# VHH binders against Type II nicking enzyme V.NaeI (vsr), part 7

Target 1, 166 residues: Type II nicking enzyme V.NaeI (vsr), of Lentzea aerocolonigenes (Lechevalieria aerocolonigenes) (Saccharothrix aerocolonigenes) (p50186)
Amino acid sequence: MSDKSSRAAARARAHASGTYPAPLNAGRSRNMQANRRSGTKPEAALRSALFKLGYRYRKDFLLRLGDGVKVKPDIVFTARKVAVFIDGCFWHVCPDHGRQPTTNEWYWSPKLRRNVERDRTVNQSLTNAGWRVLRVWEHEELQDAVAAVVDTLHHLEHGFDTSAED
Below, E stands for the ipSAE of ESMFold2; O stands for the ipSAE of OpenDDE; V2 stands for 0.75 times the mean of E and O plus 0.25 times the DockQ between their complexes.

## First folded at step 1 (VHH)

Design v9 (framework vhh_vobarilizumab_d1)
Fold by ESMFold2-Fast, scan of step 1:
Structure v9 (fold): chain B 166 residues (1-166), chain A 122 residues (1-122)
Amino acid sequence: as target 1 above (166 residues)
Amino acid sequence: EVQLVESGGGLVQPGGSLRLSCAASGSIFSSYAMAWYRQAPGKGRELVAGIDSGGSTSYADSVKGRFTISRDNAKNTLYLQMNSLRPEDTAVYYCAAGYDSEYFTESQYDYWGQGTLVTVSS
């Protein structure tokens, strides 16, 4: 007997609360984890791919939002108001891969509860300020993550070719 | 208040090497995407190499395998190591700095140096 039913319940609750969008790839990719073993971080790989496609972004940029909310997204597109977060499964409670007790009881540690609550507060504050928020799991395939960012940036209004100046 | 100053240009024989430097002042260098552009006599300005704030690089096809772009954030300096130089590499080389753009074109770089001349000739 596995804790599969508890994971299904946790996933249903997360989706019901609107905390996380459905992943682009339902199957977990090992590409980002393999890259971690070689010393490359998922954030670095995603940034490199976006830069090679002609996108420029800010890293380590602190957004000061209303009501004392401050946040530093992993990748920021200030002109388009898009904030990208690369969430670790362990720290941000991925519904599919989050920690699960050996009994059929799913519960949150205080740290995990603070992360979930902060994610909701940050997402709401960014959305209220006119920002689009994209959360990408570090275990997603690089190409899926790139596609999600590009789709969010363009909504196809500019197409996929950002060098249309020729 | 960003100033960019290029150095390291000069005369070199075909097959030789040069290292260009670009010193940045007046701003937080580590947050900027940086690039090297060049302009040959009678031609427009073209991208040679780019490097983002995280160290990810991009190169023009004509220089791939010969040139290496790098940055030293502690020294606020951008470098271009040029190996196996060819007469067609003769140009004024410019460093550029910028951020917060959806496109990778010349118009997105907010700051430009005055240029340094590289002449590849026997």
Scores: ipSAE 0.000, ipTM 0.122, lowest interface PAE 17.6, mean pLDDT 68

## First folded at step 2 (VHH)

Design c1 (framework vhh_7n9e_1; at its last look DockQ between E and O 0.04; V2 from the best seeds 0.00; counts 0 for: pae O 6.7 > 2, placed apart)
Fold by ESMFold2, look of step 2:
Structure c1 (fold): chain B 166 residues (1-166), chain A 121 residues (1-121)
Amino acid sequence: as target 1 above (166 residues)
Amino acid sequence: DVQLVESGGGLVQAGGSLRLSCAASGFTFSDYAMYWGRQAPGKGREWVSGISGSGGSTAYASSVKGRFTISRDNAKNTLYLQMNNLKPEDTALYYCAKDEYYDSSGYLDYWGQGTQVTVSS
């Protein structure tokens, strides 16, 4: 194990040296602090519910898709090749909570568009590597998120329906 | 220690071209996808383009698609951005970036100090 090569240590060193511009500190700081302060994060609640239903998965599992593409989904079903992401509404353009930013929110808009376009590229890389990708918004009710995961696993056992994107 | 050093910016007239470079060190360059981003005056940071470790796969923001070309030379640990048909709205500080992996946060972990591109009318 090396502390200097860890993601947290490397980012802290870059920030301290002034080598890297900070992320959106006000927004990111509020989001990260709020998530840590809550008693249960959305991904932990979903994992617990799936575990109680008898499903088994990996958390913190790094997927190496080749050609420098590395992905860490919130939930990974390795045998069935299903990757689940739980997307935060504010940091991604959520249809239910997305809006034109006000003048004081202008700073967030270009970053959010960046994340959507990158997300699409990552989804394509996962799909090309044979993974089924499920994205669930953090605002979804727990039971709905569980049903979405279960339905995805069921459809994988019966094959894929490629007409969903058309 | 990860270091990313951009160069090749400057002043150019609208319709012109520039080629940016990013010298990378402190990591195995070919093992990572690399990105270009930019920050216009008074605005937040915008993701511009990305390229896979080998250079075989590329992606572009809609605002630059068809005008910009990302590439890399893994023997020289260098990332490039060829910018053609430049417009005044392309005026920004351009920086290269990487992360350890993609996750739901969507942040880039490392980027350089940047190189200024200014496009006049």
Scores: ipSAE 0.406, ipTM 0.661, lowest interface PAE 1.4, mean pLDDT 74
Fold by OpenDDE, look of step 2:
Structure c1 (fold): chain B 166 residues (1-166), chain A 121 residues (1-121)
Amino acid sequence: as target 1 above (166 residues)
Amino acid sequence: DVQLVESGGGLVQAGGSLRLSCAASGFTFSDYAMYWGRQAPGKGREWVSGISGSGGSTAYASSVKGRFTISRDNAKNTLYLQMNNLKPEDTALYYCAKDEYYDSSGYLDYWGQGTQVTVSS
C-alpha cells in the first residue's frame, strides 16, 4: 500500500482533476460521526440537502452506458448529465483515511485494489459517454459536499467543463 | 441471478478429510476469483482461501495453510476445497463467495447458503 507521501500525491491529483473535493479538515469523519448520530447515511443526507435547495435528481438510477458498463450513482442529474458518488473511505481507499486491513490481507487488499480500478473504469466510461463525474468522500462535511455539487452544476450551466478523468 | 450452492460438509473425526464443492451459476465463472470463508458459532465470518479466475494463483489463511487446498474446474463452474488433517477448531459453516467489488452502498460479495463442517475431537 502507498505510504503517506503517495497518498498525499493521490489526493492532490484527485483534487486537481476535480474528481474529489478538497478535504475540509484533518479530523476523522466528522460528517460520518454526525450521520451515525442522526441515523442518516451520507448519501441520504446529501440527497435531502440538495432537495431542500430545490434541486431535482434521480436516485437508484441505473445508467447503461454504450460500452456495456452499468453503474448506479448515488445522485443522477439526467438533464445535465452529472453523476455523483459518495464513496466510503475504506471501500474506495480514501487518501486520508484508507487503510489496509490487518486481518486476511490477501483477501481484502486485492479486493480494495479492484474497487479502485473499478472506480477508474466507471469514471472513464461515464466521461466517454459525456457525463460529468463528481465523487465525494463520506468524511466530507455535508455543506461542502452540497457546495461541490452545486458548483459543478453551476459551471456546466455556464459552459465550463471542469470534468476530469480519474 | 448469481447462485452459489455449497456441498460436501459433514461430521468427521479429528485428522479426517472432507472435500467441499461449490456450484456456481448466473455469471461467467472463469472471469472471477472465488473464495472460501467460514463462520464458527459465536464468531465472525473468516476468510479461508482464495483462487484467481484462471486458477493460477491461490492463497490461504495461516490457520489452514498446508492442510487445505483450493481448486476450481471452470468447465464445470465448480469451486472446491480439499480439507485434510481437520481439527476441532475447523468446525464451522463454510461459505463459497464470488469476487465482487464494493460500491458506495458497501459489501457486494455473493455467498451461498453454506455447508456445515463439524470436526469432533
Scores: ipSAE 0.016, ipTM 0.304, lowest interface PAE 6.7, mean pLDDT 79
ESMFold2 (binder alone), look of step 2: mean pLDDT 81; pTM 0.815

Design c2 (framework vhh_8fcz_2; at its last look DockQ between E and O 0.32; V2 from the best seeds 0.00; counts 0 for: pae O 9.8 > 2)
Fold by ESMFold2, look of step 2:
Structure c2 (fold): chain B 166 residues (1-166), chain A 122 residues (1-122)
Amino acid sequence: as target 1 above (166 residues)
Amino acid sequence: QVQLVESGGGLVQPGGSLRLSCAASGFTFSDYAMNWVRQPPGKGLEWVSGISGSGGSTTYADSVEGRFTIIRDNDKKMVYLQMTSLKTEDTAVYYCAKDEYYDSSGYEFDYEGQGTQVTVSS
């Protein structure tokens, strides 16, 4: 039980940074990992949901930020300059599922540590180029991910704050 | 064809210094950010440092910040890693890497070189 509370605290800190949404605390809501078990990748589910709501975007669009920096977000809103990443829990050291590897895990998990500190550099490069960055964990519920994207787009257009409930 | 040749490794005592070099060829060097990554014995790869195409922006892993300096020379197509205050934890094979791009799966490095061994021991 105490491991659940420590994960909640880590998630709250990630939310406070403004890049990850707070959970809605719904007891019966679906999540994007459930969509992955159906053979549909989490990013495809989010794209489909946004498309059905009338949003249009680019996928797998390479952003050349200058000075040799290149970024390929999962979803790109070019006119509004919003870049969305769906972060895999294992590769980005998710607060809920990330772990410190043992010696044997180091041998088999060569990407783990390089993502944690590189993410800051990517966010800085995008922000310096005028982009709003939104990161959503693959374990997040689809409804929460959709709401986070919609709120980000509305905040940029109307100046509203993003809140923990939305 | 892209080639990256690392050199300058060796055996040093804790607190010592080394300078690693990387000679690059087969691509337009100044169009790419460059990185150093390392693989400690029995462990996976970890990112050490990065430098933008012009050299105007540098980044470091928390464990090496303040001790390591990344430098590039675009005329000579070289990347360097100046290492000081070395610790036993810095023992690793060091690779120079071309920065392809970043995506949400994790970022990939192009590290075709053999690497250079750095060993820090008493």
Scores: ipSAE 0.298, ipTM 0.615, lowest interface PAE 2.2, mean pLDDT 74
Fold by OpenDDE, look of step 2:
Structure c2 (fold): chain B 166 residues (1-166), chain A 122 residues (1-122)
Amino acid sequence: as target 1 above (166 residues)
Amino acid sequence: QVQLVESGGGLVQPGGSLRLSCAASGFTFSDYAMNWVRQPPGKGLEWVSGISGSGGSTTYADSVEGRFTIIRDNDKKMVYLQMTSLKTEDTAVYYCAKDEYYDSSGYEFDYEGQGTQVTVSS
């Protein structure tokens, strides 16, 4: 059974037991929903912009950290050890756009809280492993996101470590 | 196939203690963070505690912070939840849950076991 199939089966079991919210429709579970901006996906836009500037990176790259944490940043600069995340406003509880779900709050509230805590754990794990972590909200302007990434890379190249835990 | 088997639940008076155990198999245990979650009667799933793959990092829900301790033994492929100062509101079915990998959309966890019943009552 593939990992994806296993997840689907787990969700089905959880749903049957009342521990997982019912899907909004027959083909999409609530847990797969994202509160995203309309138009081009922020990840794709940022990747494209950085590529046009001559930067090379990995996408869909799973980092296996020494403490057992597995993380897949949206953009990975392996040589510079920079991990970039574009966080969804809903999933990561953006202070500007995040909100508590009105449906199945018994499930989402704890999950979102745990998700925020997981972000902290992941950030610490990456930092401990020598990675620079950069988190960008999906609602941020592309030019600002690009500037943040470029600035981070530039400072590392010139010996200015501006490591910030986001 | 991922297998998680919970044990250690029971009936206890308020202020009492219990130690839950979870036996894991079917995956590289140390590669995954482990969690405890619980389902109180008539309520949804509630996250309780988590521990990193190496055991070097732990986290707790506010409701159990200072009272519960999560521990793991990677050699035995076990995760434990030491519960102290138990309250009536801690009554629930407790499940052991395995984390999935983390990305920008968040993360998921799988709980395959039947859970173990914890009842706190005077």
Scores: ipSAE 0.005, ipTM 0.282, lowest interface PAE 9.8, mean pLDDT 77
ESMFold2 (binder alone), look of step 2: mean pLDDT 80; pTM 0.809

## First folded at step 4 (VHH)

Design d1 (from c2 with A33D T59Y D62K; framework vhh_8fcz_2; at its last look DockQ between E and O 0.44; V2 from the best seeds 0.00; counts 0 for: pae O 5.8 > 2)
Fold by OpenDDE, look of step 4:
Structure d1 (fold): chain B 166 residues (1-166), chain A 122 residues (1-122)
Amino acid sequence: as target 1 above (166 residues)
Amino acid sequence: QVQLVESGGGLVQPGGSLRLSCAASGFTFSDYDMNWVRQPPGKGLEWVSGISGSGGSTYYAKSVEGRFTIIRDNDKKMVYLQMTSLKTEDTAVYYCAKDEYYDSSGYEFDYEGQGTQVTVSS
C-alpha cells in the first residue's frame, strides 16, 4: 500500500483532473493535516528508537484474528504477541486533545464514534487472541512511548522478533 | 484502479423500499470498510452507513437507523444498502465510499463513484 502522503497526493491529483469528485469537504483535509506533525511522524520515530535499541518488530503487518477482525498495528512483536498503536489525538478522540470538529460534522461525528467503537472492538479481539495491546497517543513524548513499549516487552519472557527493517 | 459503481436507485413512494448496490474493484475488498454517503438536493454530503471489512460491524446515521441495512458480499465484492420506510428527506444521490482498513492513524481515503439517484416522492 502506498504511503499516506502519497495517497493524499493521488487524491488531490484525481480531484484536480476530474477523475474523482472534489473532496467531500475542505475541512476534512484540514483536519487530517492537523494531525500530521512536521518532520518525523510519531510512529516512525518510535520505530526508529526501538530499532536503535536492538528491538526487532514487524511494521505494516496485518493481523487477521480468529473472529474476523483485521488490524494493522504500527508495531507488531509477533513472538511476544504485542501490538503497539500510536493513536492520533483527533482520530481516536484523545481525552486531552480530542474534540469534535466544527466543520464537516456530517462525516466526523459518526466517524469518530465509529473509530472509538472500533478501537474497543480491536482491543477486545486482540486481548481475546492473547495479544498484549499497547496504545500510545501521538502527543506523548518519544521517551515515554519507548519506555512504555520496553517495559511491556520486559514483562514477557520471549525473544526478539525477526524484523522488517525500518 | 479503484472503481466503485453504484446502482439500484429510482423513484419510490414514501414508505417504500429500495436496494442499492455497489460493485467494487481494483482493491482488496475485504480489507476495507465500505460506506454509503448521500447528497440531498441543495445540501452537502452526509454519511449514511458503514460496514467493516469483515462485515461483522455495521454503523448507521441516526436519521436512517432502523430503516436502512448495509450488507456486503466479499466474494462478489459488493456492498448493498437496503432501504425501507423511505422518506422524502431520503431523496439524494447515493454514493459508495471506501475507507482504509483499520490502523492506528485512522486515516481514511474516500473513493466515490458516479452515484445513484434516489427520489422519494408521493
Scores: ipSAE 0.019, ipTM 0.300, lowest interface PAE 5.8, mean pLDDT 78
Fold by ESMFold2, look of step 4:
Structure d1 (fold): chain B 166 residues (1-166), chain A 122 residues (1-122)
Amino acid sequence: as target 1 above (166 residues)
Amino acid sequence: QVQLVESGGGLVQPGGSLRLSCAASGFTFSDYDMNWVRQPPGKGLEWVSGISGSGGSTYYAKSVEGRFTIIRDNDKKMVYLQMTSLKTEDTAVYYCAKDEYYDSSGYEFDYEGQGTQVTVSS
C-alpha cells in the first residue's frame, strides 16, 4: 500500500480506538489532502517548462546524504548537483502565506514545526554535501520559477565569482 | 503490517528522568526517519523529536532541546527518547511515528501504537 493510504488507515484506527484526536476542523484536514489529490502540481508545470527549454533532470530522485539523511527533491540535476524543491505555502510556512492554524493544531502545528526544523537542517546537509539548493514557493509565477532555476544553473556553469560581472 | 509499540512511561517528579522505548516491526526500519510526538491532557499533538534512518541527524522541538535525547538502535529496531529535567508541561501521551524521507509535500505523521503515558507531578 502507498504511504498516504497507510497513514490514513492508521489515523482512522487510532481515532476509532481513542488514541488519535480527530481534527477539530475536518474541512481543513480534508482540504489539505484534497489539494494533494485534486490536480496539476506546480512542479509538473515547472518540469515541463524546463524540459521545453532543453534542460534534462531527474524527478523525484532520492538522494542519500551522509548520516542516513534521505532527501527527495522535486527536480534534481545530478551532474551539476542542483536540488530544487517546490514548497507548498501552507506546509512549509511560506513567508507570504504561511500560518499556523489554531482551530486544528493537532494536525497543523506539529507538521509545520517538523517541516521548519527539517527544512533548515536538510538545506545545510545538502550544502555540506556539495549540492546547491533552490527553494521555490508553489505560488510563484511559472516564468519566475523557471528563471530562478536557469540562473542557478548558469552560475554553476560559470562558477560563483559574481565579482566578474563588472 | 507496520507496528509501533511504545513503552517506558510512568509517574515521575519534576526534575526526574525517564527513557521511552518504541519497538518497530513490519517495515525496513533503517529506511525510515523516526519521530516522537506527544499529546498533553486536553490539548492537540505536539512534535517532540526526530532522528534520521542511520541515527546521524537528530532534531528537537525548542521546548525539549537540551533535555531530551532521541536514540535509535537499528539492530534491535528500536527508537528511544531519553528524557531528563522533566517538567510538569511534559505530561502527555507519547507516540512514536515513522517517516519515509524528507520532501516538500508535507505528509502526515504515521502513528500506529497506543502511546505511553508520561506524568510529571509532585
Scores: ipSAE 0.116, ipTM 0.483, lowest interface PAE 4.3, mean pLDDT 72
ESMFold2 (binder alone), look of step 4: mean pLDDT 79; pTM 0.801

Design d2 (from c2 with G50S T59Y E100T E108W; framework vhh_8fcz_2; at its last look DockQ between E and O 0.03; V2 from the best seeds 0.00; counts 0 for: pae O 3.9 > 2, placed apart)
Fold by OpenDDE, look of step 4:
Order: structure tokens, then C-alpha cells, then sequence
Structure d2 (fold): chain B 166 residues (1-166), chain A 122 residues (1-122)
């Protein structure tokens, strides 16, 4: 199988599985997937930055909430009960970069809606369990994401509840 | 319509330098992170480098960290990849790609260009 054929098949599988939408401009733009090492992903970058600042946290930590909800935030501060999520712009429908597919809307729209609803449910469950939820978009600058996390932690330590209730 | 045009590839000896360019159009350039990805002969597509919309954040694959530098000019809608200390392993077709999103399955990009060939050989 030629490399091109292999890539086309991979894209087709991704489309079929709902892991990636079909190109909006099929005539010119193509979608491709690249393996990004975990250490260079936005969440890994944020983790690294926070670690360098002296913060300690849990990764790949499964939270079991009292209502039966299970969630695995990207970063967990257990002592402070802060859960940080790095959200993809497409899947979590970023206001800036999230787009409604023009093709197969009947397929994607419900899925995206379900994702958003799931996020809301998770946020509520975490909040009910006494957790502060911080969501960062993947497109955000690393420095801004770091600042947001640090600010959140700082305020909790000083008794300032700036809970932006999502 | 997203357009990305890569240039600057060529043949270079190990240890040499090369600068790739990417001209972007058809979207709000500064709103999106830009990426370089490459496809070595007989291998899959691999991520090389990323730069945030503002240029304030840069990311590199371990294999190129310290040797490659990604830069963008939002006024010109250009992305560059300065490559130094090139190795034979850097031989690949290089593509410029616009961020789409990432998930557990990987990082997804929009691309349009044909890429630019970089060959590092003695």
C-alpha cells in the first residue's frame, strides 16, 4: 500500500470513527495526523512549566466522584482540589476555533453537543465534590495557561474564591 | 480557503543549515498555531515544531530540540523553520500545517501545500 493510500485509509477510519471530521474544503485542504510526543503536547508543556515553577501535581489521576462520575483531569492538585483540563478546540467547541461542520452536520453536531454536555456534567460533579475546575483551551498561550493555573492556586491559598463557574 | 505554500528545501550536507518558509493565506493567521511536520522516507508523518498564534510559545520534537527554531511573522503571514546542525535523519518532506485540534489519538492539522524536500546527505 502506498504511503498516500495508507494516509487516505487512516483519514477514512478517523472520519468513520468520529475522531476527526472530514475536510471542509476537500478540494484544497487536507487533514493529517501527526504523532506528537506526549512531552510536547500542550498539556505536557503546561505540566512542565508548572513543575519548573515548583508546583507538584498528579497526572493521569482518576478521580472517583461521589455521584459515580469518573474523570481524569490533565493536571490534579489533590491538596488544593484543583482539576485542570486542556480542551481541544474542536471537540469541546471552542468559541474561537470550534467550527460546525458544513458537511455531515447531522453526524457531528450531536456528538459535539454531547461532548459539551458531558463537560458540563463533569464540571458540576467536580464542583459538587468541592473541586475547583479550570479549563484551558489548547490554543491558549502557554504563559497564559500557566498564569491561569498559578492564579487559581494562589487565590485558593489566600482565601479568594474567584470561581468562574463554567 | 486555507492555503499553505512551503519553500526553502534542498540538498545539504550533515551539519549544514537550511531555512524553510511557509506562506499562509485564507484564514486569520494570528489566531492559529502553526506547525511544521515532516515525513521521512518510508515513515509516517511526524510532528517537528509548533508556534502559538502570537509566537509567544514554541514547541519542538525531542529530535530537533536545540537545532531547529520556529518563527512566525504575523504581518507577512509567514512561518519559518530555521534548521541547523542537520542530520541525515532530518531528511524528509516538510509540511507547514495549521492547527486544528489534538486528542488522545494525536495532533490534527490542516494542510494544503505539497511540502518541501529536505535532503541531508554527504
Amino acid sequence: as target 1 above (166 residues)
Amino acid sequence: QVQLVESGGGLVQPGGSLRLSCAASGFTFSDYAMNWVRQPPGKGLEWVSSISGSGGSTYYADSVEGRFTIIRDNDKKMVYLQMTSLKTEDTAVYYCAKDTYYDSSGYWFDYEGQGTQVTVSS
Scores: ipSAE 0.033, ipTM 0.311, lowest interface PAE 3.9, mean pLDDT 77
Fold by ESMFold2, look of step 4:
Structure d2 (fold): chain B 166 residues (1-166), chain A 122 residues (1-122)
Amino acid sequence: as target 1 above (166 residues)
Amino acid sequence: QVQLVESGGGLVQPGGSLRLSCAASGFTFSDYAMNWVRQPPGKGLEWVSSISGSGGSTYYADSVEGRFTIIRDNDKKMVYLQMTSLKTEDTAVYYCAKDTYYDSSGYWFDYEGQGTQVTVSS
């Protein structure tokens, strides 16, 4: 409440008392969990397999979809407008492996719930902007994940390949 | 750099009302969804509400839906949280936060302010 109180000092006191973590860099906070998922083993394996098959794509590419919606798919085919997400079973409620966070995972509970609720609106925003969205669980076998991506791309190319839609 | 300045907190009785304000600078305000998040005493950060860049879409945590209203003014670069029917469980430091992006790991927020204390007690 004091006009002379430094915001930096107030934040340092909050951090020292354990009320919230300090920003990771000046004036910013990114992720409150210790584990980052960008560049995880399942994503790297899928990218490598697609690259070996001759596909070229972007990773860590920011898509600006309007109205404040910004997404970074794990794999982006910019010319063909295909966005691929590899969903971790822990961070998303996976039908086979997903579970609700426990009290020991309290800091993850709001984020996990938020992710599920917002996944559907993100998919719609991408679709409205002309993107095909493919979501693959991290526990799927690599061969199946590759086939799903390739099938999605082939449905868009209109070559002599057969359509395996549906 | 991004600056978010929260105000409007205070001491209120259960059932009372309060309006929080957040002044934003250092980024193109209308390009980003804005959020309110809160930290109850001794607990971690909890998402409260979000509003799209245009203000056309609003979202609320189940615990506050029907009681809180998020509003933005893009000309003044302000976001507000109108709180009504306040409960003791709403006691927390409230922070304004800027969305950054969504990826397979989740939603990411930037927040910079001191926050504003809301205390609901009889």
Scores: ipSAE 0.271, ipTM 0.588, lowest interface PAE 2.7, mean pLDDT 73
ESMFold2 (binder alone), look of step 4: mean pLDDT 80; pTM 0.807

Design d3 (framework vhh_7sr4_2; at its last look DockQ between E and O 0.01; V2 from the best seeds 0.00; counts 0 for: pae E 10.1 > 2, placed apart)
Fold by OpenDDE, look of step 4:
Parts: structure tokens; C-alpha cells; sequence
Structure d3 (fold): chain B 166 residues (1-166), chain A 121 residues (1-121)
């Protein structure tokens, strides 16, 4: 048996025994398929749209915050201190599309909870460090996501930063 | 202190030409990408052109073939040659400085006061 076949068999056994959850490929696939109108990932689409509008930003930029939190937003405006995240509906528990797994709940529930908690921690850390955090769901329309980012940047440039009020 | 001062704007007839200049100071000019943006009241600021420290250029779609961005590092100046001007080119034009140059692209952090360009018959 090839190493590949052996691994597949081991995985199948693990799934059958409940020691390893089956990949939620179907849910992720459906959410990704619903948003993959163009085959482009939502983050890439947003980046491209903003770039075409003349905005310049950093991608794959690791932020090291003073409290030890490290985060890599999808889009970073370092000068204006704006961090943009595009969140998956499943992993970040979207109120509209996030579903609790009916199978292997013991495995997924803690993970999802940890992700949500992580998001909160990251948001707080960024906010404390003077960053504006913008989170966009993957299911949101590109136009709306672009508008949200542009609006945020516009307000910061014109001194309408409401971040101090939060 | 970083300072960007635009000049060269004005009133011109359709089909005419203008050359904008941006005098930069307060930083090592040759190390940074520079850009031109334009904005009309109530609208977002749009990219006109940018130029890397090495001279690589990019243009907004609406100005390609008509506008040329260039730089003179000996004078700490970036230029925008605007030919075949159209009424839709009417805007305040802003000079911009990149925060830092790296492989991930540009991010502009400093802006000039802007210079008005009006194209009208």
C-alpha cells in the first residue's frame, strides 16, 4: 500500500472512531462557492478593487503589538493605522451563515469558541494600540466592502475619526 | 519635517497642457516613491500616477497616454506633465510621498496642500 493509501485509511479510521473530525468541506465549500463568483478569493477581490481605486496598502504584513499579540490582517494601512480583516463565515461564526457543527461538536465547538475569543483579543489589542479595525464577512458584497474601507479611510483623513469615542 | 508643495495648476482650455511640480523636503527624496492624486468636491481621492524611487511608473486608467509622471532627484521634485487635458480632469491635484519602499508596494502618508487644475472652454 502506498504511503498515501495508508494515510487515507488511517484518516478514515480516525473519522470513524471520532478521534478526528471529518473536514467540514461541504460547509466551507458552499460558503466559498457562494462567494467565489469569479474564482477569486474575497480578500484578493477587495485588494484588487482598492488598488484600482488608487489606494495603496500592505498585504501579508505582520503586526507586532506592544502586548505581544501578533496579527496579520488581510489589508494594512500602516500610516493611517487601519487593519482590515475578511472573515470566513464558518470559522469566525458569522451570525448569518455560521452554523454549529451537528457532528463532532466536541471538537468544533471549542475551536470556534477559541477563534471568536481570539478575534476579540486581536480587536482589543489593535484598538489599544491605536488601530482602526474593520472586519468584513466573506459573504458581503464586494461593493459594500470597498465602500466600508473607503469610508473608514476618508473619515480618518478628514479628522472624523470616531475611534476615540468607542 | 516632511513637506510637499505643489505648483503649476491653473485654468486651461480643453486640449491644452499643464505641468505640475511638487517640491519635496524633509526626507531623502531619492529613497521614496512619489505619487499624484486628484480629488473633486464630495468624491474620493483617486490615483493619477505614481513613480518608484527607481523610476517605475503607474497611471490611472483615465489618464494613460496623456499624463506623464517623472522625477528629478537632484531637485527633490516630482512632476506631472498633463497633455490633452479634458474637462473631466478638473480637480485638486495632490502630491504624495510613500511611507516606505518595499516589495509589498507603496503606501502614501504625506500629502501636499494641493493645486487646482481647471479645464474649461
Amino acid sequence: as target 1 above (166 residues)
Amino acid sequence: EVKLVESGGGLVQPGGSLRLSCAASGFTFSDYAMGWYRQTPGKQRDLVADISSGGSTKYGDSVKGRFTISRDNTKNTVYLQMNSLKPEDTAVYYCAKDTYYDSSGYEFDYWGQGTQVTVSS
Scores: ipSAE 0.020, ipTM 0.463, lowest interface PAE 5.0, mean pLDDT 82
Fold by ESMFold2, look of step 4:
Structure d3 (fold): chain B 166 residues (1-166), chain A 121 residues (1-121)
Amino acid sequence: as target 1 above (166 residues)
Amino acid sequence: EVKLVESGGGLVQPGGSLRLSCAASGFTFSDYAMGWYRQTPGKQRDLVADISSGGSTKYGDSVKGRFTISRDNTKNTVYLQMNSLKPEDTAVYYCAKDTYYDSSGYEFDYWGQGTQVTVSS
């Protein structure tokens, strides 16, 4: 296994624990339009790559976790109970690229804070319901994201990782 | 069925105070973020304040220091205390709730019918 593949899996596990940095504020000079990212392109590439490798999954599958908690992971493996999210660096305050928006920050900052807090709560709710949560950043190379998903599924089949991170 | 019932709007003089409330039902209130938005005719709804399920608050720049959002999970109610009201605070105020979580970062909110706040002498 290459160092790159193992690092991708380690980063995914760290993010799945819900440990995100707190949002940072910045001046109003920043143009938020320049930081806008599509939330669908990297997920389509990951889905296609997994499908070509023979994996079967659901997309746009709504999980009802009880108590009014509803989530739509980007990729769902129902038999293995694996939920995959592809996090936008801006919207989920990526450790490498995340910045508090500077233009219209009163509008975007509450959404960013809610996203970080919801990420933590949703991860816990999924884990409590027996799901393994895998989060990958949209900036990750496709092959690293694929390896992270495959490693997660492989370890569940062979028992290499019988517990989630605490 | 999600239901949001707003109250507490009215007419007030500049410098005055109002307290808005939003009674929520049809979902597990304590698990969701709630917010207040406002709108004047012909403009987009603007965020006034929100409060996470864990109690963390955020405010629009124009209301920081004057408005306070709070929640009472035992009453399934979110509040907006509005102090030092100005004519520019005149708007319809809407209570809002998240609809679901996804990785896109955009959310679908349930909205109440709104309550009018008018600041005029």
Scores: ipSAE 0.005, ipTM 0.236, lowest interface PAE 10.1, mean pLDDT 70
ESMFold2 (binder alone), look of step 4: mean pLDDT 78; pTM 0.782

